# Ledger of designs, part 4: VHH binders against Bifunctional chorismate mutase/prephenate dehydratase (pheA)

Target 1, 371 residues: Bifunctional chorismate mutase/prephenate dehydratase (pheA), of Buchnera aphidicola subsp. Baizongia pistaciae (q89ae5)
Amino acid sequence: MTLKNALLAFRNAINILDKNLINLLAKRKQLSLNIAHTKVKNNYPVRDIEREQMLLKNLTILGEKHFLNKKYIESLFSIILEDSVLTQKKWIKKYNLNKYKLEKISFLGSFGSYSHLAAQKYAKKHSKILTDKIYKNFSDVITSVEQQQSTYAILPIENQSSGLIIEVYKLLQKTPLFIIGNIYIHANHCLLAKKYTPILKIQKIYSHIQPFKQCSKFISLFPNWKLSNTTSTSEAIQHVAKENDNTIAALGNESYGELNKLEVIAKNISNKRNNITQFIILAQKKTYITNKKTHLKTIILISKKNENCEKIIRNILHKNKITLLKLKYYVTSKVLLEKIFFIEIENIYCIKHILKQFTIEIKCIKILGCF

## First folded at step 5 (VHH; framework vhh_7d4b_2)

Design S33 (from V4 with S33Y)
Fold by ESMFold2-Fast, scan of step 5:
Structure S33 (fold): chain B 371 residues (1-371), chain A 121 residues (1-121)
Amino acid sequence: as target 1 above (371 residues)
Amino acid sequence: QVQLVESGGGVVQPGRSLRLSCAASGFTFSDYYMGWYRQAPGKQRELVASISSSGDYTNYADSVKGRFTISRDNSKNTMYLQMNSLKPEDTAVYYCARGYTYGDEYYFDVWGQGTQVTVSS
C-alpha cells in the first residue's frame, strides 16, 4: 500500500536528520575540548553555573520560536552541557599530570581554626606545599574543588561532643568529589595569657561558652575566677592579646594562642580526653594508597527502606568478612523512612562483588573514597 | 529547599525598639545553632547574637549586650531578635543565619536575604 511506502519515506528522512545530529554533537564536543585548552592556559574554572543558566534560557527562547517545548529543550541541553563539562574535566586532568601547579586547599573558617590546623596537618603528613583558600560556607569549599579553583577541600564531618555535621553529609551525596584522606583534631584547650603569669594571679577568663563547659572541672579549682563569654574562642584570644593586663587569660587552642603571641599557662585542662573532630579531604581524582597500613573505605547509602537497612548492611559486611570500623546515620525524613548511612570499613582492593550485593539489596549507594 | 526569611526591619529614631523575625523552612530547625549577623556599608559581616539549638545558651557582641535579646520558638521554626535602646551605630542590614558549632567555633552556612535597619533622626 501507499501508506507503507509513505511510512518508509518518512523513516528514511528521520535517519538522515539523526546522522546530521550526531555529526553536530561531535563538532560541539570538539569545541568543548578547545575551550578546556583555553581555560587551562588562563586558569578559569570548568563549570560556570551563571553562564550555563543564561545559555539554557536563550536556547529555550529560541526553541519556542520554532514551536519546541521548553522542558524538552531544557532537558536535552542540560545533558549536552553536563557531557561538555565532563569532557573538559577529563582533558584538563591529563594536561595537569604533566605540569607543576601550586596546589590549593580550601576550608571553612579562619587562620588558626581547627579546619586550618587540619589542613596544615594533612599537608605535613603528605609532604605537600599548599596555599590556603578560605570560604564562608561548606558549599563554596566543595565547589572550589569541583571548579578546579582548589586542588583539595577539607571539611569536618563529626565532633564527638556536638555530633554529626549533617550539612557536609548532604553535600557529599551530591558532589562527584572523592575522599582521599582523613584527619583527626583533638580539642587541646589551654589557658593562655599575654605574658607568662603565675596561675594564682589570674582573675578573669575569656572564652566561648563551649570551652567553659568542656573545662568546667579545671575552672572549679579556681572559684575566684570571673568568667566572661565571647562570641568565639578566636575573639577571646584576640581580646587577651590586645589588652595590657597580666591578670586576664583566654581558654582556647595552643596553636592559635601562638599565632597571637600568647603564653601557655596551663595545658590539657579539658574534662574529656577524647573530644575529637574528624575531617575529610576531598579531591577531583581517586588516589589508591598501596603501601599504608591505615586504609579506610567510606560508603554513603540512601535507602527508603525501614529500620532493616542497618541489619542488611551489617549482614553483607559479615558475610564477606569485612571489618566495620564506623557506622553512622541520620534520618532525612521520618515520613519517607529515609536514612543516610556513613560507613568506614577495612580497605579491600577487590570490592566489585560486594558493591554488586549492596546495589541489589540497597537501591542507592555511593563510594566516597578509598585511602 | 533550605530557606531563611527575615522580617521586622525599618526606620526608627534613636532610643526606640524593633523586633526582627527569621522564619526557617526546608530543614529541621531544632537541630541547628542560629544567629543574627549585621553588615554596615563598607564593613564585613559581624555576628550580633547566637542561640543554641535548645535555646538554653546565647551569646552577644559586646556592643549589643544588655540591649538586644535573641530567642527562638522551635515549634514555629522562628528565631527573633529584640532590639532595644537602638543607636545610630546599629544601622545595618541584619541577616539571619543557620550554623553549626564544633570544637570552639560557630560556623554559619545558610543566610537570609537580609533586612534593613536604619536608626536616624
Scores: ipSAE 0.000, ipTM 0.361, lowest interface PAE 10.7, mean pLDDT 77

Design S34 (from V4 with S33G)
Fold by ESMFold2-Fast, scan of step 5:
Structure S34 (fold): chain B 371 residues (1-371), chain A 121 residues (1-121)
Amino acid sequence: as target 1 above (371 residues)
Amino acid sequence: QVQLVESGGGVVQPGRSLRLSCAASGFTFSDYGMGWYRQAPGKQRELVASISSSGDYTNYADSVKGRFTISRDNSKNTMYLQMNSLKPEDTAVYYCARGYTYGDEYYFDVWGQGTQVTVSS
């Protein structure tokens, strides 16, 4: 039929034009990458707002000569220019990442601290080589990642014997960074000494005052031992490692002992089992969210509620058959009855729909991470 | 802006008591753990006592356990150290500190100027 043949011919003509349009867009994108290369070489900014506005004006005038609507051409080329800028920024970012091989992890503490051990454990778990960056407070640790001076931040959020670290929770409310993982450090002290030192030969032990208290039951089995206080467990380990004396030992971390060539002569000597500190790793979401994980969970922060917020949270989770992994809160105002809730829940297929339900039933929610 | 000010130090005879106070300003006091340190002439600065942000968790040096009591009043932005049965070896400059305390980790980022405690005749 002639009508059907004419329609088919027009459709084939449109297909040829569309193919040519795609080819031209590809060529334009390639030129954008070449421009990115020259901008990096000369330290020029990616955006040229004045030039973009002049280009749009000229293209609108040219379009009018071909009877094309001004708004149509303006909208179309605004999208093309935005994709060009995005393409250039992505290439420059990838170029800079390949040029600077060194990822950095920021934390509060010193060598041999639990934060340092958590950073080492994270690096080992993910087969990363990380440069340590030490800061004086948690705010500076987080700011270093926000300003891209560090790749990762690692921060404690809870210790079983000391409770919640409220300052860190308050910083999590403000930061645009995401939690990309967690690390648990068990404060399982070990007795560390020179290689081949018999435990019965020990006369004096070195450590910080807290490990002595946490291991008091074990120490009481050796009433003739003299206790010597050091500024840190790291100092105790270094002292024992340096001395040519097989009658002394240190209480401290096994890994730091190994670094100092000491032998573990007793393990599991703490009074209380499972003194665990939970650390979180913070990063820019877009770069690090795609870590391969067997187990996924979603971490949510909920601010503000006058009454029964915990009951509402538990009811939503129960109704949707979601496992609650952790629920913690702290009170920000007794007068206003205001609480901040920290929630860890199981990731399931419908998690996005459940988060929407939380949003409509609870006024203020922030998704801290998914890993 | 952020400031800690100690008070209550002085000269006292052995066996007597003193109460130190630390007044905090320029930050949300209830968000931070707090501690007391002391430094005697010719010795390193040592942790005497620490208290969690809520006040629910406290830690003491063995040398002061049973004699000293740390407490805080979050409504008054003030921390206290009640020192009972004072000994000559307690003679030191006592420092109030704001910081982070978890497990056996102690990190203090703001310090007071110190207050002298002397236990002697």
Scores: ipSAE 0.145, ipTM 0.624, lowest interface PAE 5.7, mean pLDDT 80

Design S35 (from V4 with S33K)
Fold by ESMFold2-Fast, scan of step 5:
Structure S35 (fold): chain B 371 residues (1-371), chain A 121 residues (1-121)
Amino acid sequence: as target 1 above (371 residues)
Amino acid sequence: QVQLVESGGGVVQPGRSLRLSCAASGFTFSDYKMGWYRQAPGKQRELVASISSSGDYTNYADSVKGRFTISRDNSKNTMYLQMNSLKPEDTAVYYCARGYTYGDEYYFDVWGQGTQVTVSS
């Protein structure tokens, strides 16, 4: 055994130990990340000075038993602990940045519109969604989600009194977005005024022309009332709320009235009480079928030239025991007898079979969503 | 290209009449609600009149009711505003707009460039 061979052996042994030290430091760093995750869930602080001092004391005692210098062990583990704390703080900072990234929902209209109320109703059912993305047209609402400026879009598709909102249906034919939910808003009109306003002292009411027509029987009971038109029900409510006048009232939505600190003077004053607007929620990500739900709603768009299209649809659904929830259509060409059908169905895990049957009978089918 | 072009604006004396026209192109005119808005200097834009897609239902601001008449000709893709008994307060830029209506709300998403109406002695 030469001196040179003995030195090579010792150096190789040190190399093995150094490799093991690196592996242990890597494992310690991974545990630090696991500790950070646990601390965030339990709202514990990253740095604990008392624990660090106790740990250093215990390690120096252990080191002394192995004839290692106290200052050497203190210096080494102080560096290791500082790296652990910095690693935990960096991870938590990234976690908090991602956690507070607020999702946004786009809609058409103004603050207090039915679209805004629908957006807020959807937002309340989920973690935190901002309802501050307002657009001037339906196309821009959809484009905002396509371009990832917003996570969700909400659009009206039908009102029981005025029918289908055809412009939205036209956009649904073109968009790659998916319907992931729906919201119903009941446009039940109320008479709204300042707190403690007696109905007999009201001289003038504000609203849009449609609520005046829809509440004509109630209004006829008060022939001395002056009617004043506004651009929207929301504007009527805002106007009454800002004026210091107890002789004026608005026709509008109870919830928006409450937000504007108005009192409900009379409820359910419409000639017909079922004025419901259906809204759909659109997103880039397709909702997947899960075993957590026994029944799913699927919305399908169908285009066909044949006069018997509705009968074909109903026959396919009955054969597959699928419940038809809604069937609507609009005419794209009277000359060509072209219709676009919008159908909402309740599925029990058999969508693939009905799609094949529809494709055989009706070649132009688009699934808009499943939820 | 969706486009609305107003015409018929000008300077008139109080008590006189003026007729505005709005020519539409690039969309199916008969599918849409149409309206006239106006904006005076330093004032907010206000809805003057609106007309349903069929022409059967109209709505007017209280300030113009009985004086102005909105109409449309779906065969010509044109909307009109007949303005009678003009007042100095009617001085504004008048805008043609394409819109939607559902329930009790009006939404207008396409606007013309506007036409100036000045009522002065």
Scores: ipSAE 0.000, ipTM 0.370, lowest interface PAE 10.9, mean pLDDT 78

Design S36 (from V4 with D31E)
Fold by ESMFold2-Fast, scan of step 5:
Structure S36 (fold): chain B 371 residues (1-371), chain A 121 residues (1-121)
Amino acid sequence: as target 1 above (371 residues)
Amino acid sequence: QVQLVESGGGVVQPGRSLRLSCAASGFTFSEYSMGWYRQAPGKQRELVASISSSGDYTNYADSVKGRFTISRDNSKNTMYLQMNSLKPEDTAVYYCARGYTYGDEYYFDVWGQGTQVTVSS
């Protein structure tokens, strides 16, 4: 035969072998996916170094038996093993996203607490279904989002009756998380009952012991009422909602009552009134704000060793026609008159775009959020 | 290690006064709200008084309003409960607690061992 005809025959043979190699690589990839399923069930890690080393050793021995270069086989199968690991990791990530589609919100407290009510209010406002994650301290609440065990954290920062919640502000100085929203909860209790229940027919009220103490002046107006303790205000509200009894009522939050289809039969019954708690929502990702929003909130942290720092801040905001919504501070050193300022502002555009203009007069600015 | 130690309890006649002290150690006292709880035999533990981290905000149970005063000294890491016009109903073990308060919510995570107050004639 001619040299040209021999080359054509050999090239055709190589084409057949290459098609077979592609088919075998596809089959190997399918087995990698089956291995991923097994690893998830048994909580095994994706990468198995001992197995990889044994496999490469066995393959190089097999390769030498077929007169293939050791480095060639090591290089080839190292690439195949890396693709296998990446394929398994991608599948497991997608499996976890599909299995655990629920966003999680972490908070300090119990079910039916003001933090829980704030979480429920946030979920309703943004049309979300959130799984609650309860922690024993603020640090663990924040850490859960930093470690991606929760999507959101909700934390109180201020209450009208008790002032700034200083530990939360200290944690905000250290965390890389961003504030993506605010929720306000009125700490004032309401009397909640089924629709059309007249107050004069009430014989028994349910709540946690704390709301009973905080509404004692109102309750004293009805000395014939029987008080029944529940483990939470949430339980009290749910109990009244499920019972077919128009002689019972619950003390609790208006918003949680509405969620349970209860009617407010008395308002502003707490011993203290206008007791509002401000909560912030923290997340890993910054809120993306469209240019179509007419008013944007920005929360800023400023640290300065200057007695005129508040005046400088107010002057910059005034010159740039920025609305100051809140300015709070706490003293870090009485000797140095050193203060840390927490500022909430509102402007037509996201204020973070103009904050760099303030760097000449104000340094050590941390943008906590823009939403 | 975080520790709260109560002192100042004892036996007293009705109408008299006692001052309880709570010494705190192992944490930054000025960052926490503090409270006094009491528990009588066969009853649940109840909040008597609470004080904010700054000392500017205080809360009292209705049963003790006008008779008891809570205070704190952040420089000494100490909280106090001044108990005036004591009644037999005030007889209980009094517990110092560390935590957070906001609005009407109380989250106390550390408790002292308690000190007995007995008001008897």
Scores: ipSAE 0.012, ipTM 0.486, lowest interface PAE 8.1, mean pLDDT 79

Design S37 (from V4 with Y32W)
Fold by ESMFold2-Fast, scan of step 5:
Structure S37 (fold): chain B 371 residues (1-371), chain A 121 residues (1-121)
Amino acid sequence: as target 1 above (371 residues)
Amino acid sequence: QVQLVESGGGVVQPGRSLRLSCAASGFTFSDWSMGWYRQAPGKQRELVASISSSGDYTNYADSVKGRFTISRDNSKNTMYLQMNSLKPEDTAVYYCARGYTYGDEYYFDVWGQGTQVTVSS
């Protein structure tokens, strides 16, 4: 063999081996990613020092059989193992970020509104990390989930002082989405003002008309206060926060105040302690929100042209020993005697049989959710 | 598409009455909460009265309570504001609005052009 031909042949052989080494490293990396996936599912730690030490020992012994230096093999595989661990950690971090950050919750309102508070309460209650999505109307809130732009929607359906939110019930009749839970927000009105504002120096309070009515007894203790009406609770709080004036205050929720850096000057100022707004959570797929003491409930919407509908509903439930948790209705037409009923019942065995009985005597039913 | 048109404004003497009407078109009127807002010169717009989609729930600003009555006729797609015992302080442009009412929160997304009410002698 000439020197030139020998060098060319050996260089070509090394190039083939190097290509094979890269291919083997890629296959090893893929197996490490498969291991990461298994570790996440079984809640195992990414790094296993005992396993790594055993692996290095075995590889060093194998290397010595092939006349490779011990320190060389230890250094090489230490780098390979560190890359494997870093790759696994990076993949798990991206997996977790994608899993949690892709979940969005849609609602109508402004930052700090009761809908926003309901969304935060839902996220906390179920240990979820959710991105807020604010929309201008209830239809867009629902459509965002139907079009998979959001995972969840939160909508108010009833308030104890103002009744049913009929617009939402109309949308529930048409949407294929399911109710997967509910959240209750207590209208815990407090008096909010800038830090170090003495209550006796307050001359004017800002609020929506409803909190003024709901706090009328407290307000009557300050007959010299001037009342200013705003279009929302959020607007009242934002107005007081923006003004450089220590003689003004707003009525609203403590959480709203904190978000706008206002201090609570007085608490528990509402005439009633039970002013509650009920919110529902909507999703595309039925997801059971599980805790150790959850009871399964079924929510049904019934549309019927019949004055006797409520009696029929109550009779079916009584005959089947089903507990009625809630029954509400609104009238769609007095001339046609049309009513829409919203019913919440405790889900016991054989719910499908009961729904069939409803269908026989009541033709238009829709199951809104079970949770 | 969606339109709210106010009518019934004018000049009136203190102590007299005036009835405002709001004609709605381009949406299902009976599905929406409605309200009346007013804006006086140099002041911010304020809610005067609101009414639920069914008409069963009404709310009023303290300044007009007992004097003004809000009502609606869902068959005619019309909302009304009956204003009695008018005061000079009631002088403002009155706006009809469509929105949602839940708890102590109101969200209004459409307003009319407004109608002027002047109470002066």
Scores: ipSAE 0.012, ipTM 0.498, lowest interface PAE 8.2, mean pLDDT 79

Design S38 (from V4 with S52T)
Fold by ESMFold2-Fast, scan of step 5:
Structure S38 (fold): chain B 371 residues (1-371), chain A 121 residues (1-121)
Amino acid sequence: as target 1 above (371 residues)
Amino acid sequence: QVQLVESGGGVVQPGRSLRLSCAASGFTFSDYSMGWYRQAPGKQRELVASITSSGDYTNYADSVKGRFTISRDNSKNTMYLQMNSLKPEDTAVYYCARGYTYGDEYYFDVWGQGTQVTVSS
């Protein structure tokens, strides 16, 4: 009955109506998303101008029957329709990114190379379907991930026979990408021929000089074989695949042989069982130091002009009871005594304290990854 | 316009020396590994020597180890092959190449036209 009580009652009624209006707008938005789903399924455009104009006309007529101003209804529903279109476009864009976005893995090499085999092994290990992207140099491989043209890069960093791949280490110093995993490829050299051939009928074998050295004990069993060098193991396999000659064979990897439809005539012919190439996988995903991962492995790159750097590193790790898994370095200048160190350490817990000590003592430190 | 141009080939007597040069243009020379390949008549091309972008790593074929030296001058965009104690078996066309190498994998994407080296009888 009082003016104050009447105002409170009307305000409470407005609040209930506004709550219901918000609920209805939410339901309308949900229907807009359902319409977007149907439009994508049937390849229909998001905006339908004729439908929008007809809807506005019908709503203004309905509004007029309820004594609402035509311009008011046109303005209100124009805003609602525009939000609906933007909501639909945003959902369709996200849907298309998920449906058509294939993860890509970049590497240097040819199909059937050890880099390609490492990429396939990584994909299988993580149950991923990856599209292969081949580049002509390591810089382009890394740049493809930096520019989001590829999701992953895979690069060799060390081979037991040829040592550290220094070009890759230099790129790791400069790139903002993180190491998210590693893959080891064992050199599994096979003797490969275009069609099955008795080994005693082989007269000439093709390969690169390194596989010949790595298989020298096996080759010595056949002293009458003529050895021919090629520019790559891939070229040797391609050459034998091209020739319809049962007296020639290639020495190289089994998988690339299979891709070129060659038959394996001898396996396990390498002098050393453990001729291994280590590959790293790079991505834009940041590595965080966490306390909840067991078997945590941290990879650190250190740049320092100091002959005592290795001793400092070992002392910091020993004092903090951290297991050093790997320590490698390359010399950037013999005159300036500058070395770049690559360090792998096992850490089950957060190493924030130790990273601060490295920063104080060494100053030029980069965390490459934790996995 | 990426180009590699070899020079310094010729005819020499056994036991003598030659120095091959490879002039690079149209790309950032210091970003690439470089190599020398050779091909004798009737044989496949073989890697003679390779050198990394900064010279930190070199690789040689066994037939030339101790006799040949690969080097580069990034300020001059030039790679060199110093060939000492030449043998008749070294007779071949020598090719300059741009690329990368590791283990038994060799990836060269640009090649020169080649320069003839003939070691007389």
Scores: ipSAE 0.080, ipTM 0.540, lowest interface PAE 5.9, mean pLDDT 79

Design S41 (from V4 with S53W)
Fold by ESMFold2-Fast, scan of step 5:
Structure S41 (fold): chain B 371 residues (1-371), chain A 121 residues (1-121)
Amino acid sequence: as target 1 above (371 residues)
Amino acid sequence: QVQLVESGGGVVQPGRSLRLSCAASGFTFSDYSMGWYRQAPGKQRELVASISWSGDYTNYADSVKGRFTISRDNSKNTMYLQMNSLKPEDTAVYYCARGYTYGDEYYFDVWGQGTQVTVSS
């Protein structure tokens, strides 16, 4: 036999062995998938370090019987085990995506409120199937997520006509929840009443305090009207619809009025025609940010007794070439010169550097979210 | 840097014994299988004995089985070959080697300089 013929024979034998090794690795991977299915059914964790260490020890002992080096076997099977764990985790993640989880979204008011519209818009935008969970105040909405009774909370933070919704911002100061997104609702208020209700016969109107403020100019044209507060716009509409009384009306959305068989008595009654409300979505889990792009937003809350606070904030952002998207504040005490600032900035690389500068110049900083 | 040094060779009469030693340095001795090879003038190099990394498994060539004993001391980074009932046919240069053997193929990557063993009257 020639050297060339002997070498070719050995190479062909190795090719057969390598084919067998690939087949065995494929079979091993299939068993890993079967194990993943069993773990999901019985709620067992994917990784078990103690078991993995025992397996590696047993394999190095088995390898030694065949005069294979300890480090060779350890390295080889460490890679195989890591692939097995990753394969199981990937399969379990996809398996969970194929099952609709009963995730709940909490909001203030009843069905047909602007918060309800915002919740529906959020669910549709993110292709989620969410169960609505209704609460009577903003504090309960937030608490439901903190106590894991709801997956998400949706709350209004600003209306173009009435400004900041201070109650919500006060709650954001105290909650450990994160802002994971925002939704904008464009809505104009209408005066809604039962069929054949003349506007001059109306004696009392029902609404949440926000629409009353947003329609104050129109309402001032009827000084004899008595205003009655409801917990939501949908409650106001439902009350007027159920009551057998043609001297009452509600302020709210035209579509919800129609659903309750009320007719529109007056349109375009808001102080401003462009009436957009910004809602935020809160969750226990922080949004994972994978992209290093300027399109992302970071919302920061700053609290302090300092008349120069706004100047310091603007100087830090300017020095670091960061775009300020929104800066709002409210005065908690004029006597103590206390203000609370809400800042929205473009998310960029090294946001930790900017936060460190804020901490040095200004104390009491809270990151509300990044999305 | 990686080094294997053989010792204990010499000239002996038939039927006598010799003990070869291999001192290892520059690597983690306890992680590797080790072997002894020999080469007589005009002949191919052949594997005489091999030992696993722990010392629990040994293998011998048919020509030396029952006469030679391979052992190792991982605390001293040293491998030994006890050669009993020596024959003239055992005359060769003996080489210490690091690596492993699988079937009829071997993969040894470090070799010593060798030590001469001569069995004659």
Scores: ipSAE 0.000, ipTM 0.367, lowest interface PAE 13.5, mean pLDDT 77

Design S42 (from V4 with S53G)
Fold by ESMFold2-Fast, scan of step 5:
Structure S42 (fold): chain B 371 residues (1-371), chain A 121 residues (1-121)
Amino acid sequence: as target 1 above (371 residues)
Amino acid sequence: QVQLVESGGGVVQPGRSLRLSCAASGFTFSDYSMGWYRQAPGKQRELVASISGSGDYTNYADSVKGRFTISRDNSKNTMYLQMNSLKPEDTAVYYCARGYTYGDEYYFDVWGQGTQVTVSS
């Protein structure tokens, strides 16, 4: 008997077993899809933590009876259960998008951008199913809602690292649309790789040059990693998703990673904490009126003279015992001391009286919304 | 129409200084973030520095921090890049750009034609 002949026989036996295991996993996945279909019909939630914990306990006990390591079985079935949940969620999302493509939300950017993430967060917060509409500039985003091609527009107004997005504020002065809500997005990059990729096996990471700079502290922990630049984070994620290679990863956002069947290998890897972008949601007045949970007011105030505008604003609010929630401004002229103020105040039942006081003491005001 | 015109480039010896200017026209200058990009032969274009519309927020590439200073004069529709302690590796075509930033995303939609900076002894 040669060692080569014995090894070949054992390898052939393993191949047959592995083929059978793949067939069983495929059957299990198909049952997960059948369960998703049933859950949609009966409005049941996808994740059942109590059921999952019971199942893992029972499987671990069964494994012990067959002399299999407890941690091994627990780890294996935890992966299988997580894949099942992800498969069900993905199918239900596609099913709902196909059935309820009634309302549209417009934004600037690509699928997987922070604008896209903000749109998804808004839809979930208000239990809405929205079709995404992508535009190349902020003006077209707003125009799509003005012309009723979309129900909602979502626009960034401020980022903690770059300040106010002045172009958007300028458009808000001209548009008849109203702000009906806001969404905050944290600029948290994630390390994304194919499912079941160990972080220590990664040799090369893909991203745009800016995420590499913003995650430099984390990357320095892995000095043997090779960095490869892509045109965008979306391209990096797509590249990693397409390659049959478990030694590569991408830096990008979690949601776009999920769309491309990548998992989060590491999160909170950015150098800066709390790099937050504020987005606003714009709509026609009729849509805005139906939102019964709206409680906040927003006003833009313009001063033409004006060392005193902020003082006047604060005095009116203090005199009427109104809480100032946010005050921002940008300088239109340092020489002329002109500023445009964006303020958010607590909504009260007698708000019209206070708005009249603002109108008397300040020449130009615009109410942007109540939400 | 929207235009960005760079000036102030040239040939200088290592350790010396140059000041680049970017004159903007055809739009409200203070409404936009501005940036300086550079591209050296055989290398990818990189963002050197950016400045918010108000001038209150600035970002710099690690390679130029402490040596370069970006500034703007909104009354003159002009952005500047003060380049100190110049090194041969700073040799590149420098481009003025108009854009905006949100999150960690950068969007620049208009560029100038560029100005050559050569640091040679």
Scores: ipSAE 0.074, ipTM 0.472, lowest interface PAE 5.8, mean pLDDT 79

